VHH binders against Putative cysteine-rich repeat secretory protein 14 (CRRSP14). Designs and how they scored, part 14

Target 1, 255 residues: Putative cysteine-rich repeat secretory protein 14 (CRRSP14), of Arabidopsis thaliana (Mouse-ear cress) (q9ljw1)
Amino acid sequence: LNMNNPYLYHKCSANQGEYKLGSLYKKSLDSGIQQLSKDNEVFRGGFVYMDHTDPNGTLRVYITFQCRGDIYGSHCRSCFATARAELFKRCPRDKAAIIWYDQCFLEFSSISTGGKINYDDNICIDTARARPNAKTHTGDDSVLEFLRLFENLTNIAVTKRNNFVKDVEKPALYAAGEKRFGNKKIYVMVQCTHDLTPRACVECVNHNVRQFQDCYEDKPVGLKKGARVLGRSCNFRFERYPFVNAKTSPNYLKF
Below, E stands for the ipSAE of ESMFold2; O stands for the ipSAE of OpenDDE; V2 stands for 0.75 times the mean of E and O plus 0.25 times the DockQ between their complexes.

## First folded at step 6 (VHH; framework vhh_7aqx_2)

Design c3 (from s27 with A110Y; at its last look DockQ between E and O 0.01; V2 from the best seeds 0.00; counts 0 for: pae E 7.5 > 2, placed apart)
Fold by ESMFold2, look of step 6:
Structure c3 (fold): chain B 255 residues (1-255), chain A 124 residues (1-124)
Amino acid sequence: as target 1 above (255 residues)
Amino acid sequence: QVQLQESGGGLVQAGGSLRLSCTTSGLTFSTYAFSWFRQAPGEEREFVGAISWSGDSTDYADSVKGRFTISRDNAKNTFYLQMNSLKTEDTAVYYCAADRSGYYFYSSSYYDYWGQGTQVTVSS
């Protein structure tokens, strides 16, 4: 397994405006980030949504952080530290921004994001190219089979608990696995942010799987060698190589 | 016009206790966060402990956790540092600091208001 943590993408939101570096907004944001950095439960559980406000209740900052579902502890903390530093370098004055790394994402916003599906800040990144003259195939590697696979993964994600976090009865909102498609094996993962209901998680994943079909499909029939859809509310990925730690993944399945 | 004034420093033997006070004026005490920092000769100023505006959140440097307690008294516009089980390495000038946002920070660069400092010397 490749456990490297490369930068993937970021967005600086222009539609929430900018803050000044000495402002109450900046102090509130820095205080929230500082609080996160000291909270060991965040890195043990791999998720936090923080609604952070000033003493007078006049200003709110919302911060979301989530590690990939197989990443906990020191690796999760390391990803947070990297994401925090780079997000402020890349988006130095925006009131809202998000950054994705292979192992986590970090987001802040001046508008409440908790429990809601974000349809606007999703992006698809294909990670492989087809061979220039590779023959396509019919049957086992069809987009229809892929859609069914992710429907099954999502159902597992929203029904099965995380068996690696003690005393948590909520569904993991994460599933990963592998399936043989013809003469190749495909590795897959789906994850929603823990602030979503199971219903919202299903809706988010189904929407993104269909919305980005042109990104991960390899015409005339089949899938590209790999792709991932990054979002604030849900993420999914498939590759022709393993990319998660199956031993620390809740809900790892071999189809 | 905001003023902070430390008091209660002095010489004490290792294992002893001291209580530092920081009296404040020219600020709306109930909306401020407060912190203690210290600086030993030849060292950087370092965070000791802090208390949020509401008093519901406190934190301490690892080196003093369990021995030092910060508290605030809104009626007296004063906050305190109770220092128990003192060690020679606690010898430093102690500064109180205040931030109007109601948040506390580990970096001294966030604080606009400081006291003059009070010497604490712990002898073996």
Scores: ipSAE 0.034, ipTM 0.603, lowest interface PAE 7.5, mean pLDDT 85
Fold by OpenDDE, look of step 6:
Structure c3 (fold): chain B 255 residues (1-255), chain A 124 residues (1-124)
Amino acid sequence: as target 1 above (255 residues)
Amino acid sequence: QVQLQESGGGLVQAGGSLRLSCTTSGLTFSTYAFSWFRQAPGEEREFVGAISWSGDSTDYADSVKGRFTISRDNAKNTFYLQMNSLKTEDTAVYYCAADRSGYYFYSSSYYDYWGQGTQVTVSS
């Protein structure tokens, strides 16, 4: 299992404007980020959405951070540190920005994003050399099976709690697993941010799965080697190789 | 009401074989994943093996790999644990479990339904 944390993508949102150096917004943002960095619960749970108010109570910054469902503790913290550093380098004055790594994403915004699904920031990423697979599944059956797989996976994500996190009875909003197709396996994952309801999570994932199909219409889903759709509110991924730590992954399914 | 019931347990000599059965009722058998767990006295319940709803996926604990085999019979609403080359260390209460997702987990906490357990004792 590759434990590296590669950079995936980032987006600097221009629609919210820019802040000036030394501005109250920057101060608030820095304050919020600093607060997160000291919050051990965030890294234990792997998620936070906060509306940080500046000391004067005049400005709010909304910060979202999430680690992949199998990433906890020091690894999650490390991802945060990396994401933080790079996001500010890449988007130095933007009031809103998001960055994705393999193991986490970090977002900040001047407007509330909690509970709101914004598909505009979604990005499709194809696995390198995603070529049609050898004849494991073809045509409509392959697509249906793929959709069923993610439907089931999503269902688990929104119904089963995360047993790795103490005293949290809410659904994990995360699931991963593997399924054999002939002589090959597919590894899959879905994850939503915890500011979503289970229902919203289902909607989000379904949308992203559909979006993925739209992104790559040139070949059937079942013939793709792997891909992911990254979103602020949810993401999914499938590969022909293991990409999550099954031992630390809640709701890891064997299909 | 969903019910799972184990059978086939008993006393067997080391090197011997047993076949456990788990008969289910009250569920759509073909859509469930099934697993076997075991618990020895003073120890935690541990994963033994499992089979997905389709039967296409099976997995086993390292300690039983090559010796134990899980299978399912949809027509009988029963799944099985064939235990060969039994060892004294295999002595435990064996539990069958079911999950409606059609997928199995290594963690016992995820399963929806459980049997009452059946004692397996392997003597030296």
Scores: ipSAE 0.025, ipTM 0.370, lowest interface PAE 6.4, mean pLDDT 88
ESMFold2 (binder alone), look of step 6: mean pLDDT 84; pTM 0.849

## First folded at step 8 (VHH; framework vhh_7aqx_2)

Design f1 (from c2 with N57D T106E; at its last look DockQ between E and O 0.01; V2 from the best seeds 0.00; counts 0 for: pae E 15.0 > 2, placed apart)
Fold by ESMFold2, look of step 8:
Structure f1 (fold): chain B 255 residues (1-255), chain A 124 residues (1-124)
Amino acid sequence: as target 1 above (255 residues)
Amino acid sequence: QVQLQESGGGLVQAGGSLRLSCTTSGLTFSSYAFSWFRQAPGEEREFVGAISWSGEDTDYADSVKGRFTISRDNAKNTFYLQMNSLKTEDTAVYYCAADLSGYFFESSSYYDYWGQGTQVTVSS
């Protein structure tokens, strides 16, 4: 299993304005990021949403960090350190920004983002167009089975707890697995951010699966070789190769 | 390790007041939402009220609205429940709970961390 952690994408949000490098906003961001980096619970659980204020309590910054559901401890901390360094480099003056790596994402914002579905800052990255044998894929049938698979995965993610995190009864909001589609085997994962309710998680995934169908499907032939949808609120991925650690994945399934 | 500890429970006459405290350790207090629940004998845990990590949102069960007030003091890592105009039906074990997401929920099943509980008894 290759533990490489490539950069995937980032967005700098112009909607919330800019800050100057020596400003109180920048100092509050740096202080909040520093406080987060020292909290071992963040890296044990793999998620945090926090507010942080300047010493006078007048400027609030909101910071969100989440590791992929199979990544804990030192690998989660390493992803945070990488994301932290690169996010400020790529978005040096924006009051809001997000960066995605293969194993985590990091976001900051000047307004509250927690507990809300973000419908706007989602992107899809296809791996490469699959060349499925069209003779074995009857019209849109493989896409329909893909949609059913993700519906099943999402239901598991929002109903089954994470057995790898002690004393947590909340659903994992993560599921992964594998299923054979015709002459191919597909590996899949779904994850929602831990600040969503189960209902919001289902809504987010369903929305993004519908919204990005053109990204992961190449009509009339069927599913592409692989794709992933990156989002602040939920993400999903499929590939023709394993990409998560099944042994540390809560809710890993062979369909 | 994350720990929550309640204090301030006890016996009080109907119409009286109590202030419960929930002290936390092993948490980044400003990152978590906090809620109070209560449980009478033979009943399910009942939502009492909650405050978000920012303090911008609070919510209360209908049965306690106007009588109970929730607050937080981030400098002291302490979360409070001020209970006024107490009634005999407020008699229960009161629990504080924290959620990793920083948002509060009315369902007890969504909370990661719980205190041990403190008894509140309201006599007539």
Scores: ipSAE 0.000, ipTM 0.215, lowest interface PAE 15.0, mean pLDDT 81
Fold by OpenDDE, look of step 8:
Structure f1 (fold): chain B 255 residues (1-255), chain A 124 residues (1-124)
Amino acid sequence: as target 1 above (255 residues)
Amino acid sequence: QVQLQESGGGLVQAGGSLRLSCTTSGLTFSSYAFSWFRQAPGEEREFVGAISWSGEDTDYADSVKGRFTISRDNAKNTFYLQMNSLKTEDTAVYYCAADLSGYFFESSSYYDYWGQGTQVTVSS
């Protein structure tokens, strides 16, 4: 298993404006980020949505951080540090921004994002583009099986708890696994942010799977070799190789 | 291992100038903002100024604005504090600092990496 944490994508949101050095927003943002950096429970659990107020209790900054479902502890913290560094580098003075790494994402915003499905920042990363000679699964049946697989994964994600996180009874909102398609094995993952309800998670994943069909389907060949759809609220990925740590992945299934 | 090392401190007369350097290692220099702090005897460590990763943005404490300038040289993994029109109240141990975020903060408690400090003494 490759334990590298590659950069995937970032978005600086200009629509929320910019802050100035020394501004209350910056102070609030700094305070919030610092608070997160010192919260060990965030890295143990792998998720936080923070509604952080400025020192005056008026201005709010909303920060979201989540690690991939198989990433915990020091690895999650490391991802946070990396994400934090790059996000502020890439999006200087933006009041809103988000960055995705393979192992985590970090977002901050001047408006509340918690519990809301964000479709605006979704992006497809097609790994087949990087491997032009990759073999794909042929036929519509493969696509249908793929859709069924993700439906099943999503159902598991929203019904089964995360056994790696202590004292949490809520669904993991994460599932991963592997399934054989013909003579090839596909590895799959689905994950929602923990600020979503199970219902919202299902909605989010279903939306992304259906609306980003071009991301994973290669018509008329069938399925691409691999791809992922990144979103603020949910993401999914499939590959022909293992990309999650099965040992630390809750709800890892062999279909 | 991340290391920061200050240099250039010393004794200077009021109205004089001094340039401090902070040499870094163990980090991607171009990705980091950097900060200067100082601590006078019996006082808390206070923010002096900072420079962004790009070098395009700087921030200074009100007490040093117009007198102090921070710059960086990415080729040397070094950033600087040019101190002009020095005052006796500028006497302190000066520290360079960096944070894992690559960002800068006004609060010293936010920073992960510190130099050992360099003494600046401004005589009347």
Scores: ipSAE 0.009, ipTM 0.291, lowest interface PAE 8.9, mean pLDDT 89
ESMFold2 (binder alone), look of step 8: mean pLDDT 81; pTM 0.821

Design f2 (from c2 with N57D S101T T106Y S107D; at its last look DockQ between E and O 0.01; V2 from the best seeds 0.00; counts 0 for: pae E 19.4 > 2, placed apart)
Fold by OpenDDE, look of step 8:
Structure f2 (fold): chain B 255 residues (1-255), chain A 124 residues (1-124)
Amino acid sequence: as target 1 above (255 residues)
Amino acid sequence: QVQLQESGGGLVQAGGSLRLSCTTSGLTFSSYAFSWFRQAPGEEREFVGAISWSGEDTDYADSVKGRFTISRDNAKNTFYLQMNSLKTEDTAVYYCAADLTGYFFYDSSYYDYWGQGTQVTVSS
C-alpha cells in the first residue's frame, strides 16, 4: 500500500459465484488482466472497459479499470498494480469483485457492466473521522451552496473534454475544483466511468447526491468536514484540503 | 529509487547448471511480475522466462523450456533463474526486468525496470 494511494474499500460479490483453480474463468480473467497490463494506452487514458472472451468464445470476463481524473501514466499503472494485487488477495476465487483506491478502482465481473449504472455497490466514506479538528460549515445555506457547486462540476464534467488526453473529443466525465466558503475552502471532485454517456453520468451523480445526503450533510450543523461516495459508475468527494493534483486535473475550477 | 541487480553469472561447462538471482529494492516486490531476458553478441535481446506477481503463472521461451525455471522469494525481494542442462547457445548477458502491473509480457519494451545484466558463458 502506498501512502499516497490509500486503500478505500472493496466488495467481493458472492452472487456471481466462485471459480475453481485452473478453471476456464480464471484463465480468462488472468488473460484479460494481462492484456490490460500490456496496454499502455489504458494508463495514459486512465480508463478501460474490456469484455474479454476466452479462446473458445464461450466465456466472457468483464474488466473495468479507471484512474482518478488527475492520475495518469506510471501513477495510474501503479494504482492498477496495487488494485489488482489486493483485489485478488481479498477476493480469492470470486467471479466478481471491485476495489477502490484513492487513485483508481478495479472491477471484474462475469456479467456485463459496461454502460450501466451500478447503484448496488455504492458506499459512503466519512472523512470527518480522519480530520477531527476540521471545521464544518454551518447552516442550510452551506448545503445548498454545496449542491450547486456539485451541479456545476457535474455539468462541466459532462460537457468539457479532457485536455490531457490527446485526440479524445468526448467529455472528460471528470471535474474538480475549489470554492471559498467564508474564510475556508472546500475542495470537490466528481467523476464518472467513461463507459457512461454524459446523460447517464448526470443521472448517476444526481442519484448519489440525493441518496447519500447523510454522507455529506451533518444535520443540523450543515456540511460535514469531508466525505466521498464511491460507486462503480460514479463517485464524488469533498474535503477541506486539496486532494487532487490541480496541475494534472482536467477541468479544475476555482469558483 | 528502484534497483534491480543480477548475480550468479559466470563460466560453466555445457550440460552444467547455473542459478541467477535478481535482487530488487525500492519497489513493492509482491506486486510485480518479473522476467528474464538475454542478449547474445550480435543478437537482439530475447525473452527467456517470466513469473507473475502471484507466482502462479510462468512462461518460458521454447528454447529453454524444460531446462530453465523461474521462481521468486518475496521475503528476500529476489527472483531466480535456475538454468539446467546449459548449452553453448545459452551464452549471453542475462537481464532481469520488472513489470509494474504484476503480469509479464514478451515484449521487452513494456517493462519498467531493468537490471544491469550478468554474463553467462557456456563453454563446450
Scores: ipSAE 0.026, ipTM 0.422, lowest interface PAE 4.0, mean pLDDT 90
Fold by ESMFold2, look of step 8:
Structure f2 (fold): chain B 255 residues (1-255), chain A 124 residues (1-124)
Amino acid sequence: as target 1 above (255 residues)
Amino acid sequence: QVQLQESGGGLVQAGGSLRLSCTTSGLTFSSYAFSWFRQAPGEEREFVGAISWSGEDTDYADSVKGRFTISRDNAKNTFYLQMNSLKTEDTAVYYCAADLTGYFFYDSSYYDYWGQGTQVTVSS
């Protein structure tokens, strides 16, 4: 298992404008991030959506942080610290920004993002693809079984609770696992941000699986060797090698 | 409503073998996934190994990998744990658990259906 935590991607939102260094917005953002960094329950649970205001109540900043569903405690905190530093370096003046690492993401925004599916800021990363010029008799059926696998995985994510976190009874909104396809095994994961309802999580994942099919499928050859879709609201990944810790994944399955 | 019963436990010398069985009264045994857990005195239940509904996917705890083998016989409604090269550390009560959706889990708290347990004692 590769537990490295590489940077994946970031986006600085032009749509919400910029702030000046030393401004009330920057001070409010820094205050919210600092408050988040001191909250041990965030890193135990692996998720927070924070509506943070300055002391005078004149400005609000919204901050979202989530660790991958198999990452808790000090590893989650370490990912936060890395994401915090790098996000401000890459987006030094934007009122909204998001950064993804393999093990977490961090977002801030000047407008509320909580509980809402974000369809606009998703990105697909193709990490491997099928050999070019393969014979065209290989299966669209393997992609269909992949789609069924992700439907099953998503249903598990929205119905099964996370027992690795004490006193949390709601669904984990995370599932991972493996399944054999022909002579090779595929490893899979889905996760929604914990501010979504189970229904919204299913909608987000199903939308992104359909929307990015050209990214993870190499027609006419079939399924690529691996890909991931990153989003504020949901993400999924598949690879030909393990990439999550099965022992700390709340819903790890062999299909 | 689903009833699970373990059997095959007992006393065995280190290096020996035992086969545990888990039988169910359920009509749809072939659609279940099964897991073995074990519990030593003063310890929490520990994952031992599991098999999916299709039998195509299995996994084992690192402590037993290469020594324990699971299988299922749908004609007999029985799920087996073959334990070879037993060690004194394997001494525990062994429990069978079932998941009716056909998938298995590493955390015992995801299972609602359990047997009563069978004692395995490995002497030095």
Scores: ipSAE 0.000, ipTM 0.166, lowest interface PAE 19.4, mean pLDDT 83
ESMFold2 (binder alone), look of step 8: mean pLDDT 82; pTM 0.832

Design k1 (from c2 with L100R T106R; at its last look DockQ between E and O 0.07; V2 from the best seeds 0.00; counts 0 for: pae O 11.2 > 2, placed apart)
Fold by OpenDDE, look of step 8:
Structure k1 (fold): chain B 255 residues (1-255), chain A 124 residues (1-124)
Amino acid sequence: as target 1 above (255 residues)
Amino acid sequence: QVQLQESGGGLVQAGGSLRLSCTTSGLTFSSYAFSWFRQAPGEEREFVGAISWSGENTDYADSVKGRFTISRDNAKNTFYLQMNSLKTEDTAVYYCAADRSGYFFRSSSYYDYWGQGTQVTVSS
């Protein structure tokens, strides 16, 4: 396990059932995963949604893989390898599962998930809590500024292309940056899966930001020191320290 | 100038239904999220429900969940609050609100624009 790519969370979905040993489903899944592992373009672009059919063309498995917006090439591939190994280890018989690392996530499903916003698997992770005795005079104001910042980031994510990926004119669906809040600087990131439309991305991020307010807000102090909300379709994160590579991050802004 | 105007309020018996409308002008309706709030005498303004810009996401207060439904008509620049199975405790001034972010908040402090309110009275 790469210390720079920590495990975050996984979910084995029981609602889609289990596959048997030697099943056609498992074979199809393995085939799809193997195909992805050989696709260099996936790691260059950092995203794939695959509708994989078995050799007979009768059984379909849906695989989604995405790297963080600043992660490409060998690092993205490495994250995939790690995610693949751990996901199968942790969810050995489940037809559907998802795993998140700091630098990527991997999902497989027996039903189509592409283009759909998945709110069911969202999770909050507190990375740093505010000091209990820290009173900020900016309680509501800081939260409002935070929301405005994420709105701006989201807008950038859905309108600006990824300059690091050649021949792709679609919006990056990723943005990161930094901004001073009072006497402190925060670093922020927003990302959607590339199977979403820009509009869907906006809705997804807005949902997560608003529904998981307790994740990033430390009442009555204001914002926590850091937090992230993970989702299949979108995620956001903020910290008091840099957590993305600004040199490889498209749409990195200093606000 | 942005304007929000509530209508449809009135007196209704407990168990009855009422449909409120909020007509908007001066904004790009399809880009906004909309919410309903209410305030009873002597009480704080409270969240009732909301709908996202796309209409795909809705949220309701626990007290009205299953009884109230919010919808929007982009062609009419109007969104609605269908209130069924009304209770006496639903008596309040109902306000519509708009959020330019395209999504909604349960906190009233985040909304950009507000209506003047419409009185809903539920009698026993």
Scores: ipSAE 0.000, ipTM 0.306, lowest interface PAE 11.2, mean pLDDT 89
Fold by ESMFold2, look of step 8:
Structure k1 (fold): chain B 255 residues (1-255), chain A 124 residues (1-124)
Amino acid sequence: as target 1 above (255 residues)
Amino acid sequence: QVQLQESGGGLVQAGGSLRLSCTTSGLTFSSYAFSWFRQAPGEEREFVGAISWSGENTDYADSVKGRFTISRDNAKNTFYLQMNSLKTEDTAVYYCAADRSGYFFRSSSYYDYWGQGTQVTVSS
């Protein structure tokens, strides 16, 4: 199993403006990121939404970090460290920004983001496009079979808890699995940010599955070799090879 | 106006069976997920079972698993709860609920549409 953690994408959000060197905003942001880095519960659970304020309570920054649902502990912490360094390098003055890695994402904002679905800046990355000279092939599976598989995964994600994290009764908002199509397999994953309700998670996934169908479909019939949709509130992925650790994935399914 | 109406409740001896129906109107039935909940006196509303819009996914509370079966009939805009091997602790008002996303949830707080309830009483 390849546990590589490549950079995927980032966005510096110009619509929230910039901060100045030495500003209270930058100091509050750095303080919040530093506080997050010291919180062992973040890396044990793989998620945090932080509403952080300066010492005088006059200004707030909002920080979200989430590891992929099979990534905990030192791997999650390592992804955070990488994301933190690269996000500030790529977005040095923006009041809001996000970066996605294969195993986690990190986001900050000047506007409250907790519990709300955000459809802005979602993107789809397909496997054929990642190799410019690679030929796209249709498999034996169909988009309808894929959609049925994702319906099942999504219901598991919003109904079953994560048994790897003590004292959390909320559904995991993550599910992964595999299904055999003839002599080949497809591997799938869905995840929502843990601050969403189960209903919001379903709404987000349904929206993104419909909005990006052209990205992962290989007309006239079939799926591309693999694709993933990166979103601020939910993401999903399929490949023709394993990409999550089944042993550390809560609710891993073989169909 | 979305309407849900339960029927089929009543009095039954322990070990017996009942079938509840929930008839719907004012919704596109084939697009909705449906759930059954129940409430005994002095208790909170409890999840019983659910079925997705496609009918391919179902879920049940542990207390009823293996005894109760949920199903749907898109042609009749109706879904059902078949209750077998009834116990006195199954005595409750049973409610049907609907969700427009086509997915179901175990928490009653996530549902917008409810029936008025039907009483099921299981005697010893």
Scores: ipSAE 0.007, ipTM 0.402, lowest interface PAE 9.5, mean pLDDT 84
ESMFold2 (binder alone), look of step 8: mean pLDDT 85; pTM 0.853

